# VH-VL binders against RecQ-mediated genome instability protein 1 (rmi1): the designs that were tried, part 22

Target 1, 235 residues: RecQ-mediated genome instability protein 1 (rmi1), of Schizosaccharomyces pombe (q10160)
Amino acid sequence: MNQTTTLSTELTELGVRVQNRWLQSLLDYLAKKHSTGANTTPQLVMQYLVASDIRESTTSEGAAPYIVSEQHNVRIENTMLLQIVRVREIGISIVNQLEYLNDLEELKKLKGQKVIRLVHDESGDEEQNDDDGLTEAQDAVQKGSELKKMCRLILEDSNGQRFWGLERKPIKGIQLSTKLGTKLLVKNVLVRRGVLMLDPNNTTILGGSIEEWDKDYFPKRLIEELKGELSKTKA
Below, E stands for the ipSAE of ESMFold2; O stands for the ipSAE of OpenDDE; V2 stands for 0.75 times the mean of E and O plus 0.25 times the DockQ between their complexes.

## First folded at step 10 (VH-VL; framework fv_mosunetuzumab)

Design y3 (from y1 with heavy chain L108F; at its last look DockQ between E and O 0.72; V2 from the best seeds 0.00; counts 0 for: pae E 2.7 > 2)
Fold by OpenDDE, look of step 10:
Structure y3 (fold): chain C 235 residues (1-235), chain A 122 residues (1-122), chain B 112 residues (1-112)
Amino acid sequence: as target 1 above (235 residues)
Amino acid sequence: EVQLVQSGAEVKKPGASVKVSCKASGYTFTGYYIHWVRQAPGQGLEWIGWINPNRGGTKYNEKFKGRATLTADTSTSTAYLELSSLRSEDTAVYYCARGLYWSSSFHFFDYWGQGTLVTVSS
Amino acid sequence: DIVMTQSPDSLAVSLGERATINCKSSQSVLYSSNNKNYLAWYQQKPGQPPKLLIYWASERESGVPDRFSGSGSGTDFTLTISSLQAEDVAVYYCQQYYSTYTFGQGTKVEIK
């Protein structure tokens, strides 16, 4: 059996149907790296898959079987592979979200400055590292996870169909800081008024990101988007 | 063996258009992106754009938007660059290069064509 | 656009000696999600297309001699030729592919 066929079969068992051309391209790349002689495993392929655009890496078999936005009170029994295009927190005010994100940005700046200082201060003076700022930054990140209530997602399947997903119950790993392009497996999901009703029982996070979407998005671009939304609501 | 073979040298007048071809072999054509890069005489490298042969999607350097058109023929495994409204500053060697498909949107270039000299002169 | 700046513009090194080329990006090309530097090095000999040497800042392309190595992270990168050979006479380019695609101005390596 061709290595490609074997891997495809194994990946299918994991709920992922890969395009042969994509898999071949990946295998060619990995063969270049094989200074290590390690056999390509399905797990290794999955690491690259979750970092890919599923429109390019996967077949339509894992896509939504129909136009989701036109469906009402229908259960999709098929397992779908989806990627997150956008995340919005709808259980918290935009103002509070902006406050949180601004705090995070400030903390990142502070951490960056500290790292620069640590690199330059090879001089042994024990200046009292204001550990207080790092602890506040850690606390702020922890507070962010506590601020999660309910997210609305824009999801995309392998065919490029976009539709809404709504957390009916909190799903661990879905939050404002969730990387764009994160891959989800969704099975046996209820569609209400064109929206997927997502919960921990029907949604599994595979992880990953699409670098084109995710790079430099959080928090700066997100802040801009939220500000824009806030301005429209006041108008 | 992976090969990218480009069309021959072109001489054009200002205002004209040029179309350069890049024939790919030794791999699955739709499994990789094709990038175009040019190099003016004695100068550095400048990225023009890429095409995804699988879906025909393209991305252009803003500098070339409106003048550069990338196309691909999957039946012949050939990519094309058309550059219109040629200027003397467009005199350069134009290269096609292969970009990895398995990665999302950003690629390094592992194989290159031999280059096509385009000369724009009055 | 991320600007890539190489140094020096030209380098003359004796056979068997170490050659070092630096490349600086105007912005970080490190992607935090995968901890990879989106930086490549190319070798271009006269009348030839560029040849890939290094990708992801430090991974050597297949068939590239061991004397070539890439290092660095974030904004500062280095290509090292541990023992310069006659066939290494070329122009070397760094490239970022983090945001769009931009190249350094090139470094000409010659034998002293």
Scores: ipSAE 0.536, ipTM 0.806, lowest interface PAE 1.3, mean pLDDT 89
Fold by ESMFold2, look of step 10:
Formats: structure tokens, C-alpha cells, sequence
Structure y3 (fold): chain C 235 residues (1-235), chain A 122 residues (1-122), chain B 112 residues (1-112)
């Protein structure tokens, strides 16, 4: 039992409030793979924790201190551990995002057949005279980089509360291909109109995913979701 | 050390319901999922569903949704399977099994109960 | 649902010889993000519950003899018993845990 209290203390120093019953079940599993598990480090535990659902693996002490959607002009000084439920690019039109995703899949197909060509689907006339990210999408495909201007996130804390986060300044690692369930540490964040104002100074990406959410999501299910959002014409 | 001890054999008529218990010991009950799997005589294994005793969440094989109910009593470390509207094809040995908790979704079953024979007679 | 198909349905192997059981899934059970195959093998002796042998396709559960090994990836998997012992007479099941939980139909291993 002394090992769990030591590890919990060390993990808390890293910003993570681990749930004891989750940690014990992991240690039991690791002990079965090793003679004792005495070499278990906080770094090893973190590898499993970032792949977990924080609603099970962490305590509410790392959650939002109140109902975020009801707040305006407050600052959450405490460190929160959050997981990404969804990522949406809001600085580029849904149509151009769909073209990017389809072009990316087409490019991968052609490279897999050893045909070195960039293939772009025929664009519609609605892309004419639009500052919706068409050029950025074409540039991203051609340069092999991620399409990115400004993301809005759906975030979830250990209590299952979901709220919006807006990327006010580019945060490296936040893009359409960011894995669902990616863990973030967020500290000293301003809340405006129920939305967390994220930037590189208040957001640390720990990585990870939630396998059930992320498998088979990018890009096919994302394409389906974006098509559904386009049909609602809320853009 | 880890044990899952199930209730005794049951004989039921078609249309009745049955409730099988699975008492856990030797580990923290709320730290693991409990799965239910059945095996008809001379047949293979069929997953019924799981319960997360910590949060009370459940998931069911679609074949059993609406007929199977999974519950847990954390004060006694006991999980239950209730199966309603029984038919002769429900005659099987019903097992509870422990699934890993630290994983976000995907489990193999490391400890199994001894099984409970449920016979549905005409 | 992912359908798991084992072959053969039954096999007889002389003591000390190799037994090979195949399992095929109807779709890949490899999760590319962690490069793990979500496949397990169980042994079930008469009158007993199943016992976990192998998980992640190739990792042996603690207390399982070294003669048991798993291999394969994606859709095709193999359980090998390198030197069959009398106590290995059982039915063996593969199980996927990639999407819900489904089992192969079982392979009965007997001594020839």
C-alpha cells in the first residue's frame, strides 16, 4: 500500500490527481507482468493514465470548481486535468475542411500505389471569392502539414462536465487530427461567456487518447460529422 | 486470492426470470468491471454485458438488450445478472468474469466465477 | 459484430508434439495508435470456467507455461502449444475485445 501513496504524491506534483482504485488496478496488472512491480515509476503510470478515461482514473480535485457554462469573466487559477472530446476548426469553412480531408485521403491512396501526384477534387464555385481557408487547405495538402487556423474544443473534466475551450493563440498539437481523449493541463485560464480562453501559456498537452472515442474517427467519422454540421447551415 | 463465487443452479419455466449473483473477494470490487458470459450446453461462449460497479454504467450485447439487467451492490461486493422472458435457448451456464479497469474501453477477462447452470424447461 | 472463426474445430496431437490453433477475425482487431492486437486466448477444461492464457495476441498471462505462445496480427492469429502435455486437453477459444466481445467457436484439443 505504501507504493500507491508515494506514486499518488508524485503524480500530484505532475498535476494529476489519480484515483486510488484505478492506480491499484493498474499496479496489480503491472505486477502480473513483472515479478513485483517495485520498479513502477510515475512516468510509467502517466503513460497509462493519458490513455485512460479521466472520469475513472482521476479525482474531482482536478475538475472544474464550478459549472463553467454559467461563468463570465472569472479566472480558474487551479490546475485542471481535461480531456478533449472534439476538435473543430472554426477559422476555415466546413466545405474547405471537407475538401482538405478528402484530398488527404486521395493523396495517401496515390502514394500507396507509388504514383507521385497530388490530387485535388474539383472544387465548387462557392469557393470563389471566399476567405474560408481554401488556399490554406491546398497549401497544407501540398506541404504535408496539418490544416490549422483556430480551433474550438469540447473539453471534459473528471466529473464528466463538458464545456467549450477556444484556442485564442495557436497551441502546438491542437489540430483536426488531434486524438480524441487527448489530455490537457489547464491553469490560470480566463472564462468568458462560459468558454475557456486557451493559449500556450495556460495549456499543457500531456497527449494520449481514449481508444473507444478515437479509433476509426480521423478522418472518416470526422468527415461524416462535418457533413452533418454543414447540412444544418449554421456556419 | 481473487475469487468470484456465484449462486447455485436454477431451474425455471419459459417466461420466467432468473437472477444470478456473483460475489467478489480478494480485490477492490469497485476497481474492476464485471462481465457476464454464457455457454449453452456443448456450445461456445457468448458475452452478455458488463457493469462498472464504481459508476454503475452498463453495456449490453444487443442480443440481450431489453431482457438482461446488470446490477451491483458495492456494500456486499456482489454483481447480479437478471434475465427475463426466459426461453429454452437460454439454458446455459452463466459466468461472471472480471475485466480490467485501468483501460478506457477494452477488456480481456482475467478471473472467472465457477458458473451457474440455468435450465429453462418446458 | 466482429465474427471470430477458429480452425480446426478439433485436433488430435501426440504427447510432446506441437498443436497449432488458428483464429481469424472478420475485421482487423489491430489498433494502429498503440499497435496492439485486441485478441485473447482462453483454455477451458471440462467442468471448469475458461482460463486466460494470452492477451494482446502474444502476451502470456502470469502462471501460464512457456509452451503456450500466441502470434499473428490484424485478422489472422495463432495459438501454439509447443509440446503438448496431458493437462492441455481442453477446448481453446480466441476472443476479440476491439469492438464489444466475441469468441471463436472453440477448438477441441485431444491426445492422439
Amino acid sequence: as target 1 above (235 residues)
Amino acid sequence: EVQLVQSGAEVKKPGASVKVSCKASGYTFTGYYIHWVRQAPGQGLEWIGWINPNRGGTKYNEKFKGRATLTADTSTSTAYLELSSLRSEDTAVYYCARGLYWSSSFHFFDYWGQGTLVTVSS
Amino acid sequence: DIVMTQSPDSLAVSLGERATINCKSSQSVLYSSNNKNYLAWYQQKPGQPPKLLIYWASERESGVPDRFSGSGSGTDFTLTISSLQAEDVAVYYCQQYYSTYTFGQGTKVEIK
Scores: ipSAE 0.531, ipTM 0.778, lowest interface PAE 2.7, mean pLDDT 86
ESMFold2 (binder alone), look of step 10: mean pLDDT 92; pTM 0.943

Design y4 (from y1 with heavy chain H107S L108Y; at its last look DockQ between E and O 0.52; V2 from the best seeds 0.00; counts 0 for: pae E 2.8 > 2)
Fold by OpenDDE, look of step 10:
Structure y4 (fold): chain C 235 residues (1-235), chain A 122 residues (1-122), chain B 112 residues (1-112)
Amino acid sequence: as target 1 above (235 residues)
Amino acid sequence: EVQLVQSGAEVKKPGASVKVSCKASGYTFTGYYIHWVRQAPGQGLEWIGWINPNRGGTKYNEKFKGRATLTADTSTSTAYLELSSLRSEDTAVYYCARGLYWSSSFSYFDYWGQGTLVTVSS
Amino acid sequence: DIVMTQSPDSLAVSLGERATINCKSSQSVLYSSNNKNYLAWYQQKPGQPPKLLIYWASERESGVPDRFSGSGSGTDFTLTISSLQAEDVAVYYCQQYYSTYTFGQGTKVEIK
């Protein structure tokens, strides 16, 4: 059996149906990178898959079987592979979100400055590691997870169809800081008025990102988008 | 062996258009991006754009938007760069290069064509 | 656009000696999600296309001699030729592919 066929079969068991051309391209790359004939594992392929655009890496078999936005009170029994295009928190005011994100940005700046200072101050004075700022930054990230109530997602399938997903119950790993292009497996999901009703029982996070979407998005671009939304609500 | 073979040198007048070809072999053509890069005489490298041969998607350097057109023929495994409204400043060696497909559009270039000299002279 | 700046513009090194080329980006080319630096090094000999040497800042392309190495992270990168050979006479370019694609101005390496 051709290595490609075996890997494809194994990945299908994991709910992922890869395009042969994509898989072959990846295998060629891995063969070049690893001079030692190390056997490519499905797990290794999965690491690259979650970093890919599923429109290019996966087949339509994992896509939505119909136009989701036109469906009402229908259950999709098939397992779908989806990627996150956008995340919005809808259970918290935009103002409060902006406050949180601004604080986070300031903390990042402070950390960056400290790292620069640590690199330059190779002079031996034991200045007291203001560990307090790092702890505050960690606390702020933790506070962000605590602020989560309900997220609305824009999701995309392998065919490029975009539709809404709404958390009915909090799903671990879905939050404002979730990487754009994160891959989800959604199974046996209810569609109400064109929106996927997402919960921990029907949604599994595979992880990953799409670099083109995710690079430099959080928090700066997100802040800009939220400000834009706020301005429209006041007009 | 992976090869990118480009068309021969071109001499054009200002205002004319040029079309350069890049024939790919030794790999699955639709499994990789084709990038175009130019180099003026004695100068550095300038990225022009990329094409995804699989879907025909393209991205351009803003500097070349409206003048550069990237196309690909999957039946012949050939990529094309057309540059219109040529100026003397467009005199350069134009290269096609292979970019990775399996991750994203952002990749290094592992194989290059031999280059095509385009001379724009009045 | 991310601006890439190489230093020096030209370097003359004796055979068997170390050559060091620096490249600085105007912004970080480190992607936090995968912890990879989107930086490559190319060698270009006269009348030839560029040849890939290093990708992801430190990974050597297949067939590239061990004397070539890449290092650095974020905004500062270095290409090192541990023992310069006669065939290493070329112009070297750094490239970022983090956001769009931009190249350094090149560094000419010659034998002293």
Scores: ipSAE 0.507, ipTM 0.810, lowest interface PAE 1.4, mean pLDDT 89
Fold by ESMFold2, look of step 10:
Structure y4 (fold): chain C 235 residues (1-235), chain A 122 residues (1-122), chain B 112 residues (1-112)
Amino acid sequence: as target 1 above (235 residues)
Amino acid sequence: EVQLVQSGAEVKKPGASVKVSCKASGYTFTGYYIHWVRQAPGQGLEWIGWINPNRGGTKYNEKFKGRATLTADTSTSTAYLELSSLRSEDTAVYYCARGLYWSSSFSYFDYWGQGTLVTVSS
Amino acid sequence: DIVMTQSPDSLAVSLGERATINCKSSQSVLYSSNNKNYLAWYQQKPGQPPKLLIYWASERESGVPDRFSGSGSGTDFTLTISSLQAEDVAVYYCQQYYSTYTFGQGTKVEIK
């Protein structure tokens, strides 16, 4: 078996069905970069692949088997490779989400102006409990954690079909800051009213992003998108 | 050996259209992007747009949107630039160039065609 | 659009001496997520298309002599020809590919 066929087989065993033209273009690039010979492993290829657009890098064998939005109460038993187009928090009001993002951006600006660490009083004066009056946004900023309750995703398969995914249970790594183009393996997922019912048991996060989508997105462009969505509701 | 061979020089009147071809060889045509760049006489380089020959996707420099059309024919491994509503300031050498495909993002250009002079005059 | 400004517009360098070309972008072309500078350098000899010399700001293209080197990060970049040869007489362009594609105005290098 040649190198491309061997790698394709190994990648398929990892859950990813790679396009040969994409793999060959990557191997040509890597060979030029490594003048003395390639140490190309499936793991190295996966690092490039999760940073790719799966519409170009993977085959339709990992795509949805039908038009998802038209289905109800069916189970997709096969493994799908999907990429995240958008993440939206739906368990927290847009106003509170904007508060969180604006506070986070303001904290970033303050740190950028000078070296500031979070300081306590002279010694040992720490509050162990949250303020009872804190919003979820204020609590997340204070704790340095992600603002998260329940996300709805726009997902895309290798054929470019886009559909909704809903977290039934929190999936670690799915939050407002999740990079656009993050790759997911989704297996044995229930489709309800055209929406994939996601949970930690049927969803594996491979990571990655799509640079063109994600560059300069979080938090500034997300803030603008949410403001636009809020304005439509206000009017 | 990677080669990009372009069509010959063109002379056009203002308001006409021109179509420049770029024939690729020595690599898998659908495995790389084709970019178009122009250079007016005595001036620098200006990016026009790219085409993904595999899926036909395109992106244009906003300056040329509405006037430039990029196409590709995978059966002949040939990319095309059509520029309409020509003006005298469109007089330039037009280049095709190859960009990386495996990346989902922006790329430098590793191989260039020889260039096609398009002259727009009355 | 990101504006790329080269300096000088032209320079004359004695054979065997060092030539230095600067390129400044109007905004950073460093993508923090992968720590790469989206900047390339091209050489264009009279009557020829541009030829790639440097990509990712500092990586030499295959077949390019090691007297060509690129350096810099963020907004400030330099192309250096450590020992100018007769065949290096050309116009040199920097190019950003961080957001769309823009080129510097070019720097003409001549033998003094």
Scores: ipSAE 0.516, ipTM 0.774, lowest interface PAE 2.8, mean pLDDT 87
ESMFold2 (binder alone), look of step 10: mean pLDDT 93; pTM 0.949

Design y5 (from y1 with heavy chain Y101F; at its last look DockQ between E and O 0.54; V2 from the best seeds 0.00; counts 0 for: pae E 3.9 > 2)
Fold by OpenDDE, look of step 10:
Parts: structure tokens; sequence; C-alpha cells
Structure y5 (fold): chain C 235 residues (1-235), chain A 122 residues (1-122), chain B 112 residues (1-112)
């Protein structure tokens, strides 16, 4: 059996149907990178898959079987591979979200400054590291995760169809800081008024990101988007 | 062996258009992107854009938007760059390159064509 | 657009000696999610297309001699040729592929 066929079969068992061309390209790269014929494992392929655009790396077999936005009270029994295009927290006010994100940005700046100072201060004076600011920053990040209530997602399948997903119950790993392009496996999901009803029983996070989407998005671009939304609501 | 073979040198007048071809072999044409890069005489490298031969999707450097057109023929495994409204500043060697992608939305240029000299002169 | 700046513009090194080329980006090309630097190095010999040498700032392309090495992170990068050989005479370019694709102006390496 051709290595490609074997890997494809194994990946299918994991709910992922890869395009042969993408898989072949990956194998060619791996063969080039690893002079030693190390056997490519499905797990290794998955690491690259979750970092890919599923429109390029996966087949339509894992896509939504119909136009999701037009469906009501329909259960999709098939396992779908989806990627996150956007995340919004809808259980918390935009103002509170902005406050949190601004605080996070400030903390990142402070940490960056500290790192720069640590590199330059090779001089041995034990200045009392204001550990208080780092602890506050860590606390703020922790508080942000605790403030999660309900997220609305824009999801995309391998065909490029975009539709809404709503957390019916909190799913671990879905939050404002979730990387754009994160891959999800969604199985046996109910569609209500064109929206996927997501919960921990029907949604598995595979992880990953699409670098083009995710780079420099959080928190700066997210803040801008939220500000824009806030302005529209006041108008 | 992976090869990208480009068309021959071109001489054009200002205002004209040029179309350069890049024939790919030794790999699955639709499995990789094709990038175009130019180099003016004695100058550095400038990225023009890329095409995905599989779906025909393209991305352009903003500098070339509206003047550059990238196309691909999967039946012949050939990519094309057309540049219109040529100026003297467009005189350069134009390269096609294979865009390798695996875990990134951005690509490495692992194989290159031999280059095509385009001269724009009055 | 991320601007790439190389230094020096030209370098003359004796055979067997170390050659060092620097590259600076106008902004970081480090992606925090995977901790990879989206930086490549290319070698271009006269009358030839560029050849990929280094990617991810420090990974060697297949077939590239061990004397070539890349280092650096964020905005500052270095290409090192540990022992310059006659066949290494070329122009070297750094490239970022973090946001679009931009190249340094090139560094010409010659034998002293």
Amino acid sequence: as target 1 above (235 residues)
Amino acid sequence: EVQLVQSGAEVKKPGASVKVSCKASGYTFTGYYIHWVRQAPGQGLEWIGWINPNRGGTKYNEKFKGRATLTADTSTSTAYLELSSLRSEDTAVYYCARGLFWSSSFHLFDYWGQGTLVTVSS
Amino acid sequence: DIVMTQSPDSLAVSLGERATINCKSSQSVLYSSNNKNYLAWYQQKPGQPPKLLIYWASERESGVPDRFSGSGSGTDFTLTISSLQAEDVAVYYCQQYYSTYTFGQGTKVEIK
C-alpha cells in the first residue's frame, strides 16, 4: 500500500479526510527535511493539517452537506471539519471586553519592557523586580478566562462555506484568545435557524491556526473590531 | 527532478504588454503555489505575486495590482505572468518560483526558473 | 510592508575564513503561536536564479553545506559561512515571509 493511502486511511479514522495533493506535497517536504526515511505518522501529519487551510488540505467530504444558514431544526449526523474565522463573546458587554483586552495589551508592553531591561542590565544590582505587575498581569489573564460566558463563532468548512456556531454550553478552549483558524471536529450537531448549536459533546478542538488570519490579530485587531461594533450600536 | 522552465527573453516598447511562461515538471503542479519575482539589473529582488494552480486563486503585491495578471494552465503545468502598461522601470529578469507550503499560509521558494529578461525600451 | 535591511552591502573574506551577513527587519517576523521566525536566506550566483539556503531563520535547506548557518530571532538575523569556499562567491539575500514577501537589498560576498 502506498504510504499516502495508508496515511489517508488512518486520518479518515480520525475524522479528517485529506486531499491527496496536499498530503503528497507534505510527504515530499518531509522526505527532503528528514534525510533519514523516518516513517511519517498520522500524528505528524495532523500537526501540519491543523496549521493548514482546510480548504486546501481537506476534501469536501468533511464539509457541511448543505447550506447551513438555510436549515432549521436539522441535525447534521456527519462529522464536519471546520475552522474558526472569528470568535465573539456575546455574554459579556463589549465595554467590559475592551477593558480586559486593553489591560492585557498594557501588560504585554510591560513584560516586553522588562525583558529588554533584563537583557541590558547585566549589572548585578538586585533591584527589587516589581513582581507585582507581572502577577497582576497573570491575574488579569486568569480573570479573563473566568469571565467567559458564551461565544459565537464564524466557522468555515472545506468548501469555504461560512456559518454561525453558538456555544450552547461552554467549550474548553473556545474564548476570545482562541487562535483564528483553529480546527474543530463537529459531529451530530443540531442546526437551529442556520446556526450550529455547539457543546462539549458534539465539538472537539483539534487546535492549530491559520497564520495569515491569526498573526497580530489578538488583541490589537480584535480591539479595533470591537470598537467598531460599539460605535455602530450607539448610532 | 523538479524543474521550472521559463520562456525566452522579450523586448517591448513602453505601453505594451508582455506575457512570460513558466513550465513546471517533476512534481504535482497543483500541489504547490507559483510565485513571481523580478530583479532589475544590478538590483535586488521584488515579489510580484502568487497563484494557486489548483483553484486559480491569486495574490498580488499592491505595487503591481491592476497591471500584473497571473494565470495557470493545469493541463500543461504552465504558469503565466502578464504585465501590462510596461515602463522602462519594468526592465528586469522575471523569475517564477515554486512556493512550498506545509504548515504555513506563507511559502518558501525552493525551486526557481532560470529567469526571463524583459527589456522595455523606446 | 516589512522592510528588510542587510549589512554590509559587500563583504570581502579570505578563503577559509568566516563570513557574517546581518539582516534586520522593520518589525518582528516571529510568530508567537509557533515560535518560528519567518525568515529565509537565498544565495544568488551570477547569471543564476536565487537558491534557498536557510528557512525558519536557522533550518538548512537540503543539500546546503554545513558551513552555512542561520541565527537570530525577532528582528535581527545573521547568516554565517564558517569557512568561505570559492564556490560561495555570490550575492546573499534575506527574505521575510511573515507578511507578504520582501527581500533585503543583498550582500555581495567576494574573496579577498
Scores: ipSAE 0.525, ipTM 0.801, lowest interface PAE 1.2, mean pLDDT 90
Fold by ESMFold2, look of step 10:
Structure y5 (fold): chain C 235 residues (1-235), chain A 122 residues (1-122), chain B 112 residues (1-112)
Amino acid sequence: as target 1 above (235 residues)
Amino acid sequence: EVQLVQSGAEVKKPGASVKVSCKASGYTFTGYYIHWVRQAPGQGLEWIGWINPNRGGTKYNEKFKGRATLTADTSTSTAYLELSSLRSEDTAVYYCARGLFWSSSFHLFDYWGQGTLVTVSS
Amino acid sequence: DIVMTQSPDSLAVSLGERATINCKSSQSVLYSSNNKNYLAWYQQKPGQPPKLLIYWASERESGVPDRFSGSGSGTDFTLTISSLQAEDVAVYYCQQYYSTYTFGQGTKVEIK
């Protein structure tokens, strides 16, 4: 029996408008894998959905309601499902960002690690007399923290429309190391000069990635992209 | 039952074109990719490309870009491979295969057509 | 592209004995973010299309006998047929689907 309508309804209540053809192909796979008719949950579907390209897996009902770049001082009250195309730190100089990324690459060669994760901050005194010429980049590497002040995002909706998002306040999980294709649920967002004004109150990170965009990207391809952007600034 | 039924064998001269068909049945045609893979006599498998029948999106092995054209007709549930500027080294069995892809990272070939022999001789 | 190399090219094994086929990729096919190896194994008999046996390096496709198993991670993978049967005579291919799709050159398994 067709369970697609029930799952679609349940996912819509979570803010996700799934494409029927995509959902049916997933359900066919899961049924074949288990042999017995499976009671597939919305939670299981979400695991696969966040690893997908929402242009294929979701409908336009979760997309931007209009051409975002043409809007000013308008609030989008509806919930949108978006995926991150690019992340850029704009509150820290590109030179300092490159220093940070190069330092991470050196550390990664020694440990064999591909991803740098935030470490738990120690309670109590974190003073280490590290203001003797340490840059923002050196300080972040020493502490094992992300280099972050304010990110600008390129976002994409289910229709393939791309637009800018700007952090008004830091959103935990948005940093240079954020995986490309990460899914966001954005609601009640103000649009100014064609840019979404993001903050922790209007943005929920669902996670995921788009593998073709993300693999082998952080940090080496990001370094190359930043070098290219720096040369255009000094041209 | 999922079936992929391909068109019959072809004999072509160098420089000609060939168009191989792959008719799908037993599943939702627009819910899966169609891949094309070839196998020269006595040799291994070589991926040519895929098509998304729903939106017409394609991706090609760089070796075949410019010579291979993948299309699909959703009204007949049929995918097509056209290979132009044929050379003797294009002699092979050409297979279509259904691709699983409910995530951007999972493309497996779970059902295959019977194969179409294309012979190119001067 | 990621080059897939199988060994041996040909393998003769007595009925009921273990057959072991190795596959090595030129770079890792393990995606660390989901901890999955993007590696499949196919069986092809003469005049037939390939048949999917194993995906994610070790997951058996539905209907594939328990005697087939896959193992390995990163760049080194193994297909094992624990007790060779007459119907297992075929060419076996490993295939990566991490970046595009490439196949190993094949390993022919025969009865000794």
Scores: ipSAE 0.409, ipTM 0.726, lowest interface PAE 3.9, mean pLDDT 86
ESMFold2 (binder alone), look of step 10: mean pLDDT 92; pTM 0.932

